# VH-VL binders against TBCC domain-containing protein 1 (tbccd1), part 23

Target 1, 147 residues: TBCC domain-containing protein 1 (tbccd1), of Danio rerio (Zebrafish) (Brachydanio rerio) (a4qp31r305to451)
Amino acid sequence: PPGSRLVLMSQVCKQTLAKDSEKLNDVNIKLHRCSEAFIYLLSPLWSVTLDKCRNSTLVLGPVRTSVHIQSCENVRVVCVAGRLTIGGSFNCTIHSLTPTRPLLLPGNASLTLGPFHTQYPTLEDHMASAGLAVVPNLWNQPLLFGV
Key: E = the ipSAE of ESMFold2; O = the ipSAE of OpenDDE; V2 = 0.75 times the mean of E and O plus 0.25 times the DockQ between their complexes.

## First folded at step 13 (VH-VL; framework fv_roconkibart)

Design g6 (from e1 with heavy chain D99E; at its last look DockQ between E and O 0.88; V2 from the best seeds 0.00; counts 0 for: pae E 3.5 > 2)
Fold by ESMFold2, look of step 13:
Structure g6 (fold): chain C 147 residues (1-147), chain A 119 residues (1-119), chain B 112 residues (1-112)
Amino acid sequence: as target 1 above (147 residues)
Amino acid sequence: QVQLVQSGAEVKKPGASVKVSCKASGYTFTRYAMNWMRQAPGQGLEWMGWISPIFGTEKYADKFQGRVTFTLDTSISTAYMELSRLRSDDTAVYYCAREYGFKWEFDYWGQGTLVTVSS
Amino acid sequence: DVVMTQSPLSLPVTLGQPASISCRSSQSLVHSDGKTYLHWYLQKPGQSPQLLIYKVSNRDSGVPDRFSGSGSGTDFTLKISRVEAEDVGVYYCMQGTYYPYTFGQGTKLEIK
């Protein structure tokens, strides 16, 4: 069933990892300790956690539930997500389309938030599969918590 | 029919810049990354980096970081490579090549552009 | 950087005879996705390089079946079962697993 699987992608380093397989549809993704990497996951996803990654770029297909970014440095994320949470991260840039206010937890510094600006051929079909719409986009209305 | 047509040969002085164009036709330009390579006379191939029109991303090989810039004009399906602060050992044939889906295979190459750097 | 080493660097062959080119990498080319991004290119005299074999053993469209690729990990081989006049040129192996992408030094195939 949707949201029942976890895929761990650990220590992807100095390479590009690109996937658009339907086998990733509605999967929970954890990206852990990736560095100097470009990671493209162009499928409708259930959730994504990005933990302890550095000097990397992540481009996600629409994420039904949440994208959580924790303890990252020099990371760029492009996503469409139901919710966006960021904590403990330095010098990161997040371009998002999200119908909820991004949550900023303690420990962040030098964050840049911007609007979603990416298109790929199956994006709109993937958004429909994830139950996400192009409006509203609350990327510029973050909530600060615990700071 | 896929084609990559590059701009003509250039002669430059040390310290100058050169900008090489690569015009694509016969495919959907925005679906493929464009790679740049060079080949010094009588030498092998050297990868310089890539730019992706669909993902808004680029990667430069470390040795060229700070001297090379890749740009795109998607309205005319053209990629550009600009190399600055030229030295005599930058004399080479410069190639653009299409990369299929970040699979690191360069299936179509431009005809090459000779850049000569001399006093 | 991953160093790609080809052998031989010069390969004279009689028409109709087989040829074999070795390519060795300084580290495993197995990508985090489990695939091996080792490619072969042919640069014919006066031309740009052309893709011949991708991901170790897959022939590009229009490449004759007399060309085959094999290998794993760090050791790879390109074979030509019967060399024809149109096969002359410089053959390069290339790895696309790790940045920076790197090429072997080339093998010049000539007709004796």
Scores: ipSAE 0.396, ipTM 0.805, lowest interface PAE 3.5, mean pLDDT 90
Fold by OpenDDE, look of step 13:
Structure g6 (fold): chain C 147 residues (1-147), chain A 119 residues (1-119), chain B 112 residues (1-112)
Amino acid sequence: as target 1 above (147 residues)
Amino acid sequence: QVQLVQSGAEVKKPGASVKVSCKASGYTFTRYAMNWMRQAPGQGLEWMGWISPIFGTEKYADKFQGRVTFTLDTSISTAYMELSRLRSDDTAVYYCAREYGFKWEFDYWGQGTLVTVSS
Amino acid sequence: DVVMTQSPLSLPVTLGQPASISCRSSQSLVHSDGKTYLHWYLQKPGQSPQLLIYKVSNRDSGVPDRFSGSGSGTDFTLKISRVEAEDVGVYYCMQGTYYPYTFGQGTKLEIK
């Protein structure tokens, strides 16, 4: 069923990884220790976790539930997501469209939040599939938790 | 009929900057990344980097980081490569080349632009 | 950086005879997605490079079937079954798996 599958992408280094396959639909994605990578996952996703990634750029299809960024450094994330959480991360930039307030957990430094401004041909369909709309967008209304 | 047409030859002094244009036609410009390569006289090919219009992402080879800038004018389907602080060893033919999005090969190339740097 | 090494660098060939070019990478070109992004280009005299083979063994559109690519991991080969006059030029292998993308030195094919 949707949200039951996990795809682990670990140690992607100095590569561009691009996927727009139906195989990614409603899948949980975990990106672990990616470095100097460009990662494009252009499908409606269930959840995405970035853990200990560095010097990388991630462009994600709509994420139904949550995008979680943890212990990342110099990472750029572009995403539409139901929820966004960021913790323990340094010099990261997140361009997002989210109907909930981003949750900033302890340990962050030099974070930049910005609006989602990316387009690709099937984005609207993917947003519909993920149950996400263009409004409201609360990207600029973060909540500080435990800070 | 995909075509990439580059600007004409340039002659520059050391320390100057050069901006080469690459006008694309025959396809949806914003959907494909544009790569830049160069070739010194009698030498091989060297990759400089790419720019992706649709994703707003860029990648520069470390060798050129801080000295090269890729830009786009999507209204006229044109990509630009600007190289600053020119030196004699920058003398080369510069090429733009389209990268097919998910195949990662350069399927169409511009005709090349000769940039000569001399005092 | 991944170093691409071609051999030979000069390849004189008699018309109608076969030709073979080797390309070796300093590390495996198998991408994290499982594919191998090794490509071959031909630069004819006075022209821009043109794509011949992509992803090891796929001919680009319009490329004659006398061209074939093979290999895996770190060793790759471009073959021409019957060399024609229009095949004269410099052949380059290129890896698109890792940044920075890197080219071989080029192999200059000439007619004897």
Scores: ipSAE 0.906, ipTM 0.949, lowest interface PAE 0.5, mean pLDDT 96
ESMFold2 (binder alone), look of step 13: mean pLDDT 92; pTM 0.937

## First folded at step 14 (VH-VL; framework fv_roconkibart)

Design m1a (from g1 with heavy chain S52T; at its last look DockQ between E and O 0.87; V2 from the best seeds 0.00; counts 0 for: pae E 2.2 > 2)
Fold by ESMFold2, look of step 14:
Structure m1a (fold): chain C 147 residues (1-147), chain A 119 residues (1-119), chain B 112 residues (1-112)
Amino acid sequence: as target 1 above (147 residues)
Amino acid sequence: QVQLVQSGAEVKKPGASVKVSCKASGYTFTRYVMNWMRQAPGQGLEWMGWITPIFGTEKYADKFQGRVTFTLDTSISTAYMELSRLRSDDTAVYYCARDYGFKWEFDYWGQGTLVTVSS
Amino acid sequence: DVVMTQSPLSLPVTLGQPASISCRSSQSLVHSDGKTYLHWYLQKPGQSPQLLIYKVSNRDSGVPDRFSGSGSGTDFTLKISRVEAEDVGVYYCMQGTYYPYTFGQGTKLEIK
């Protein structure tokens, strides 16, 4: 069942974690306290939360619902997502394709937003399965909330 | 028939830079991670870092950070390693090696490029 | 950095006899994904390294079944059941779990 499972990936440090398994299809992902890591989750996902990650690079398959980035430092995120929300984060770079305006919550500093620029072999099929294959990209139209 | 062919030996003076090429054939270049290693004369192997066209990402071993740059030219299936501010203890054979799926199982290696740094 | 320590560093072996090489890491090599990224390479005289064993115990394609790997955590072993002349060279263990990735110092296998 889509969106019914949560996978927690906690304290991935000084390593590369790469997964492209169908077992991650339509799963909610929480990445927690990862540092000095490269994390590649190349499946169509339901939702993704990054919490308290630092000095890391995240490349995500298309996310059906939302990507939420919270309390991160020196993190690069590459994603396609239905919605993008960022709060409490410092010196982060987000390259995205998202059909809704990115929501910037309080506590951010030194954020860089850019357009999605990544390709992997099954990307187009994954975008179609997540309902994001032919959507506009509003990466450069963020909405500031409560700042 | 997977093959990695590296550029020829180089002799450099301290303080110079060197750029080693690694041309790939026999596989889909854009599906693999390219790693660089070196081996000083009579010594063991040392990992220097990796670069991949898959995501436009790279990682350098900390001891080389700031002195080494990896680049790719995907149109000719070629990886490059440039090491600057050379010193005599950089004398080594430099190897490229490919990896599938970020497993660091270097299944094919280039023939090696000897870089000699001497005054 | 994870330090990889091999023993012995020099391994003279009579043709047809078994050989065993030990590799110890300064910390566990179990990755956050549950796998152990411990690999073995052979560098034959005058050649570049070649992969023998990946993830502790898996032989690479074309590697004879006289080669086997075992171990877990911090202690790993490469065995050759019957040494042949083509097996001479330097054997390296390597860990790919934690940055920076590191190699053992090498074990030189030679026929005595």
Scores: ipSAE 0.535, ipTM 0.849, lowest interface PAE 2.2, mean pLDDT 91
Fold by OpenDDE, look of step 14:
Structure m1a (fold): chain C 147 residues (1-147), chain A 119 residues (1-119), chain B 112 residues (1-112)
Amino acid sequence: as target 1 above (147 residues)
Amino acid sequence: QVQLVQSGAEVKKPGASVKVSCKASGYTFTRYVMNWMRQAPGQGLEWMGWITPIFGTEKYADKFQGRVTFTLDTSISTAYMELSRLRSDDTAVYYCARDYGFKWEFDYWGQGTLVTVSS
Amino acid sequence: DVVMTQSPLSLPVTLGQPASISCRSSQSLVHSDGKTYLHWYLQKPGQSPQLLIYKVSNRDSGVPDRFSGSGSGTDFTLKISRVEAEDVGVYYCMQGTYYPYTFGQGTKLEIK
């Protein structure tokens, strides 16, 4: 069923990974220890987790549930997501469209939040598929927990 | 028909900047990545970086980081490469090249722009 | 950086005879997606480079079938079954797997 599959992308280093396949639809994505990477996943996704990624840029299709960024350094994330959570991360920039307030967990430093500013041809369809709308966007209303 | 047309030859002095243009036609500009390479006289090819018109993301080779800037004017399907603090060893033919569908292969190239740096 | 080494650097060939160019990479060019982004370009005299072979063995549109590419991992070869006059130029292998993208030194094919 949707949200039952996990795709692990581990140690993608000094390369670009670009995918827009239906095989990614409603899949859980985990990016682990990626470095100096550009990753484009342009499909409606179920969830995305970034763990210990560095010096990387990620452009994601709409994420139905959540984008979780943990222990990342110098990472740029562009995403539409139901929920956004960031913890233990340094010098990261997140451009997001999210109907819920971003959750900032302890351990962050030098975070920059900005609005979603990206467009690609199938984005609207992907957002519809993911059950996400352009409004409301609460990207600039984070909640701090345990800080 | 796909075509990349670059600006004309440039002559610059050391320390100056040069901006080369690459006008694309025959395809949807925003759907492909634009790469830049250069070739010194009688030498091989050197990759400089790329820019994505769709996302505005840029990647520069470390050698040029801080000295090169890629920009776009999507309204006229044009990419620009600006190289600053020019040195004599920057003398080369500069090429723009289209990435075929984010496959990191360059299927179409501009005609090249000769940039000569001399005192 | 990945170093691309071509051999030979100079390739004089008689018309109608076969030609072979080797390209070696300092590390495996297998991408995280499982594909190998090794490409061959031809730069004819006074022209821009043109794509010849992409992803090791695929001929680009309009490329004659006398051209073929093969290899895996770190060793790659471009073959021309019967060299023609229009094949004169400099051949480059290029890896697009790792940043920075790097080219071989080039192999200059000339007619004897």
Scores: ipSAE 0.907, ipTM 0.949, lowest interface PAE 0.5, mean pLDDT 96
ESMFold2 (binder alone), look of step 14: mean pLDDT 92; pTM 0.929

Design m2a (from g1 with heavy chain S52N; at its last look DockQ between E and O 0.88; V2 from the best seeds 0.00; counts 0 for: pae E 2.7 > 2)
Fold by ESMFold2, look of step 14:
Structure m2a (fold): chain C 147 residues (1-147), chain A 119 residues (1-119), chain B 112 residues (1-112)
Amino acid sequence: as target 1 above (147 residues)
Amino acid sequence: QVQLVQSGAEVKKPGASVKVSCKASGYTFTRYVMNWMRQAPGQGLEWMGWINPIFGTEKYADKFQGRVTFTLDTSISTAYMELSRLRSDDTAVYYCARDYGFKWEFDYWGQGTLVTVSS
Amino acid sequence: DVVMTQSPLSLPVTLGQPASISCRSSQSLVHSDGKTYLHWYLQKPGQSPQLLIYKVSNRDSGVPDRFSGSGSGTDFTLKISRVEAEDVGVYYCMQGTYYPYTFGQGTKLEIK
């Protein structure tokens, strides 16, 4: 069923990993300890967690539920997501389209939030599959919890 | 047919900059990553980096970081490479080459642009 | 950086005879996705490089079947079953698995 599988991508280093396969549709993704990497996951996804990654760029297809960024350094993320949560992260840039206010947990410094302005083939179909085809963008209205 | 056409040869003095263009035709420009390589006279090939028109992102090889800039003009399907603070050992033929989906299979190359740096 | 080492660096060959070029990498070229991004290029005299073989063994469009590639991990080979005059030039192996992307030194093939 949708959201029942987890794919772990651990220690992707000094390379580009690009996937657009339907095998990733509605999958939970965890990106763990990736460094000096470019990661393109261009499928409609269920959730994405980015944990302890550094010096990397991530471009995600639309994420139905949430993108959670934790303990990252010098990371750029481009995403469309139902929710966006960031904690414990330094010098990160997030370009997003999200219909909920980004949640900023404690431990962040030097974050840059910006609007989503990316286009790839099939993006509109993927946004529809994730339930995000026509939604407001609240990228610039973060909510601070316990900061 | 797929074609990459580069700007003409340049002669530059040390300390100057050069900007090489690479005009693409015969394919959807925004679906391919553009790579830049160079080849000093009588020597092998050296990768300089890439620019991705899909996402407006770029990667430079570490030895060129701070001296090279890649840019795009998608309205005319053209990529640019600018190398600054030129030295005599930058004398080389510079090539653009396309890459489909980060396969690193440079299937079409420009004709090359000779840049000569001399005092 | 991944070092790519070719041998021989100079390869004189009689027309119609086979030729073989070796390429070794300083580390495995198997990508996180399980594929091996080892490619071969030919640069004919006065021309830009052209792709011959991608991902170890796949011939690019229009490349004659006398060209074949093989290998795995760190050891790779390009073979030409029967050399023709138009095969003259410098052959490069190249890895696209790890940044920075790197080329071998080149193998100059010429007709005796």
Scores: ipSAE 0.454, ipTM 0.828, lowest interface PAE 2.7, mean pLDDT 90
Fold by OpenDDE, look of step 14:
Structure m2a (fold): chain C 147 residues (1-147), chain A 119 residues (1-119), chain B 112 residues (1-112)
Amino acid sequence: as target 1 above (147 residues)
Amino acid sequence: QVQLVQSGAEVKKPGASVKVSCKASGYTFTRYVMNWMRQAPGQGLEWMGWINPIFGTEKYADKFQGRVTFTLDTSISTAYMELSRLRSDDTAVYYCARDYGFKWEFDYWGQGTLVTVSS
Amino acid sequence: DVVMTQSPLSLPVTLGQPASISCRSSQSLVHSDGKTYLHWYLQKPGQSPQLLIYKVSNRDSGVPDRFSGSGSGTDFTLKISRVEAEDVGVYYCMQGTYYPYTFGQGTKLEIK
């Protein structure tokens, strides 16, 4: 069923990874220890977790549930997501469209939040598939927890 | 048909900047990545980086980081490469080349732009 | 950086005879997606480079079937079954797996 599968992408280094396959539809993505990478996952996703990624750019298709960024350094993330959580991350920039307030957990430094600004041909369909709309966008209304 | 047409030859002094243009036609400009390479006289090819008009991302080779800038004018389907603080070893033919999708296959190339740096 | 080493650098060939160019990489070119992004380009005299082979063994559109590519991991080969006059130029292998993308030194094919 949707949200039951996990795809692990570990140690993607110094390369570009681009996928727009239906095989990614409604799956959980975990990006682990990616570095100096450009990763484009242009499908409606169930959830995405970034763990210990560095010097990388991530462009994600709409994420139905949540995008979780943990222990990342110098990472740029572009995403439409139901929820956004960031913790333990340094010098990261997140461009998001999210109907809920981003949750900032302890351990962040030099974090920049911005609005979603990306377009690609199937984005609208993907957003519909993920149950996400263009409004509201609360990217600039974060909640701080444990800080 | 797909075509990439570059600007004409340039002659520059050391320390100056040069901006080469690459006008694309025959395809949807904003759906393909544009790469830049150069070739010194009698030498091989060197990759400089790419610009992705789809997502507004850029990648520069470390050798040129801080000295090269890629830009786009999507209204006229044109990509630009600006190289600053020129030196004699920057003398080369500069090429733009289209990436077929995200596969880093350069299927179409511009005709090249000779940039000569001399005092 | 991944170093691409071609051999030979100079390749004189008699018309109608076969030709073979080797390209070796300093590390495996297998991408995280499982594919190998090793490509071959030909630069004819006074022209821009043109794509010949992509992903090790696929001929680009319009490329004659006398051209073939093979290899895996770190060792790759471009073969021309019967060299023709229009095949004169410099052949480059290129890896597009890792940043920075790198080219071989080039192999200059000439007619004897």
Scores: ipSAE 0.902, ipTM 0.947, lowest interface PAE 0.5, mean pLDDT 96
ESMFold2 (binder alone), look of step 14: mean pLDDT 92; pTM 0.927

Design m3a (from g1 with heavy chain V33I; at its last look DockQ between E and O 0.91; V2 from the best seeds 0.00; counts 0 for: pae E 2.3 > 2)
Fold by OpenDDE, look of step 14:
Structure m3a (fold): chain C 147 residues (1-147), chain A 119 residues (1-119), chain B 112 residues (1-112)
Amino acid sequence: as target 1 above (147 residues)
Amino acid sequence: QVQLVQSGAEVKKPGASVKVSCKASGYTFTRYIMNWMRQAPGQGLEWMGWISPIFGTEKYADKFQGRVTFTLDTSISTAYMELSRLRSDDTAVYYCARDYGFKWEFDYWGQGTLVTVSS
Amino acid sequence: DVVMTQSPLSLPVTLGQPASISCRSSQSLVHSDGKTYLHWYLQKPGQSPQLLIYKVSNRDSGVPDRFSGSGSGTDFTLKISRVEAEDVGVYYCMQGTYYPYTFGQGTKLEIK
């Protein structure tokens, strides 16, 4: 069923990974220890987790449930997501469209939040598929927990 | 038909900047990545970086980081490469080349722009 | 950086004879997506480079079938079954798997 599959992308280093396959639809994505990478996952996704990624840029299709960024350094994330959580991350920039307030967990430093500003031809369809709308966007209303 | 037309030859002094243009036609400009390469006289090819119009992302080779800037004018389907703090060893023919969908296959190239740096 | 080494650097060939160019990479060019982004370009005299072979063995549009590419991992070969006059120029292999993208030194094909 949707949200039952996990795709692990580990140690993608010094390269660009671009995918727009139906195979990614409603899949849980985990990016682990990616470095100096550009990753484009342009499909409606179920969830995305970034763990210990560095010096990388990630452009994600709409994420139905959540984008979780943990222990990342110098990472740029562009995403539409139901929920956004960031913890233990340094010098990261997140451009997001999210109907819920971003959750900032302990351990962050030098975070920059901005609005979603990207367009691609199938984005609207992907957002519809993911059950996400352009409003409201609470990207600039984070909640701090345990800080 | 796909075509990339670059600006004309440039002659610059050391320390100056040069801005080369690459006008694209025959395809949807924003859907393809634009790469930049250069070739010193009698030498091989050197990759400088790329820019993605759709995503607003860019990648520079470390060698040029902080000295090169890629920009776009999507209204006229034109990409620009600006190289600053020019040195004599920057003398080369500079090429723009289209990348077909993040495949790093440069299927169409501009005609090249000779940049000469001399005192 | 990935070093691309071509051999030979100079390739004099008689018209109608076959030609072969080797390209070796300092590390495997297999991308995380499982594909190998090794490409061949031809730069004819006074012209811009043009794509010849992409992803090891695929001919670009308009490329004659006398051109073929093969290889895997770190060793790649471009072959011309019967060299023609229009094949004169410098051939470059290029890897697009790892940053920075790098080219071989080039192989200059000339007619004897």
Scores: ipSAE 0.905, ipTM 0.948, lowest interface PAE 0.5, mean pLDDT 96
Fold by ESMFold2, look of step 14:
Structure m3a (fold): chain C 147 residues (1-147), chain A 119 residues (1-119), chain B 112 residues (1-112)
Amino acid sequence: as target 1 above (147 residues)
Amino acid sequence: QVQLVQSGAEVKKPGASVKVSCKASGYTFTRYIMNWMRQAPGQGLEWMGWISPIFGTEKYADKFQGRVTFTLDTSISTAYMELSRLRSDDTAVYYCARDYGFKWEFDYWGQGTLVTVSS
Amino acid sequence: DVVMTQSPLSLPVTLGQPASISCRSSQSLVHSDGKTYLHWYLQKPGQSPQLLIYKVSNRDSGVPDRFSGSGSGTDFTLKISRVEAEDVGVYYCMQGTYYPYTFGQGTKLEIK
């Protein structure tokens, strides 16, 4: 069923990892300890967690439920997501389209939030598949929690 | 007909900068990643990095960090490579080459641009 | 950096005879996605490089069947079953698995 599969991408280092396969449709993704990497996951996804990634760039297809960014450093993320949560992260830039207020947990420093700005040929179809085709963007209305 | 047409040869002095252009035709410019390579006279090929018009991302080989800048003008389907603080060992033919989907299968190359750095 | 080592660096061949070029990498070229990003290019005299073989063994469009690629991990081979005059030039292997992407030194194929 949707949201039942997990794909772990651990220690992707000094590589570009690019996937646009329908096999990733509605999959939970965990990116763990990636470094000096460019990661493009251009499918409609169920959820994404970035944990302990450094010096990397991530471009995600629309994420139905949530994107969680934790303990990351010098990471750039581009996403459309139902929810966005960021904690314990330093010098990160997030360009997003999200219909809920981004949640900023403790431990962040030097975060930059900006509007979603990316296009790829199947983006509109993927946004529809994730239920995010026409939604408001609240990227600039974060909820600060314990800061 | 896919074509990548590069700007003409340049002669530069040490310490100067050079900007090489690569004009694309015959395909959708914004769907492909542009790579830059160079080849010193009589020597092998060296990868310099890439720029993606779709995602607004770029990667420079560490050797060139701080001296090279890649830019795009999508309105005229043109990529640019600028190399600053030139040295005599930067004398080379510079090539652009396209790639689809991060496969690194450089299927079309520009004709090359000779840059000569001579005191 | 991944070092790509080709042998031989100079390859004189009689017309119509087979040729074989070896390419060895300093570490496995198997990407985290399971694919091997090892490619072969030919640079004919006075021309830009042109793609011959991608991902170890796949011929690019228009490349004759007499060209074949094989190998895995760190050891790769390009074979020409019957060398023709138009095959003269420098052959490069290239890895696109790890930054920085690197080329072998080149193998100059000549007709003897």
Scores: ipSAE 0.525, ipTM 0.856, lowest interface PAE 2.3, mean pLDDT 92
ESMFold2 (binder alone), look of step 14: mean pLDDT 92; pTM 0.931

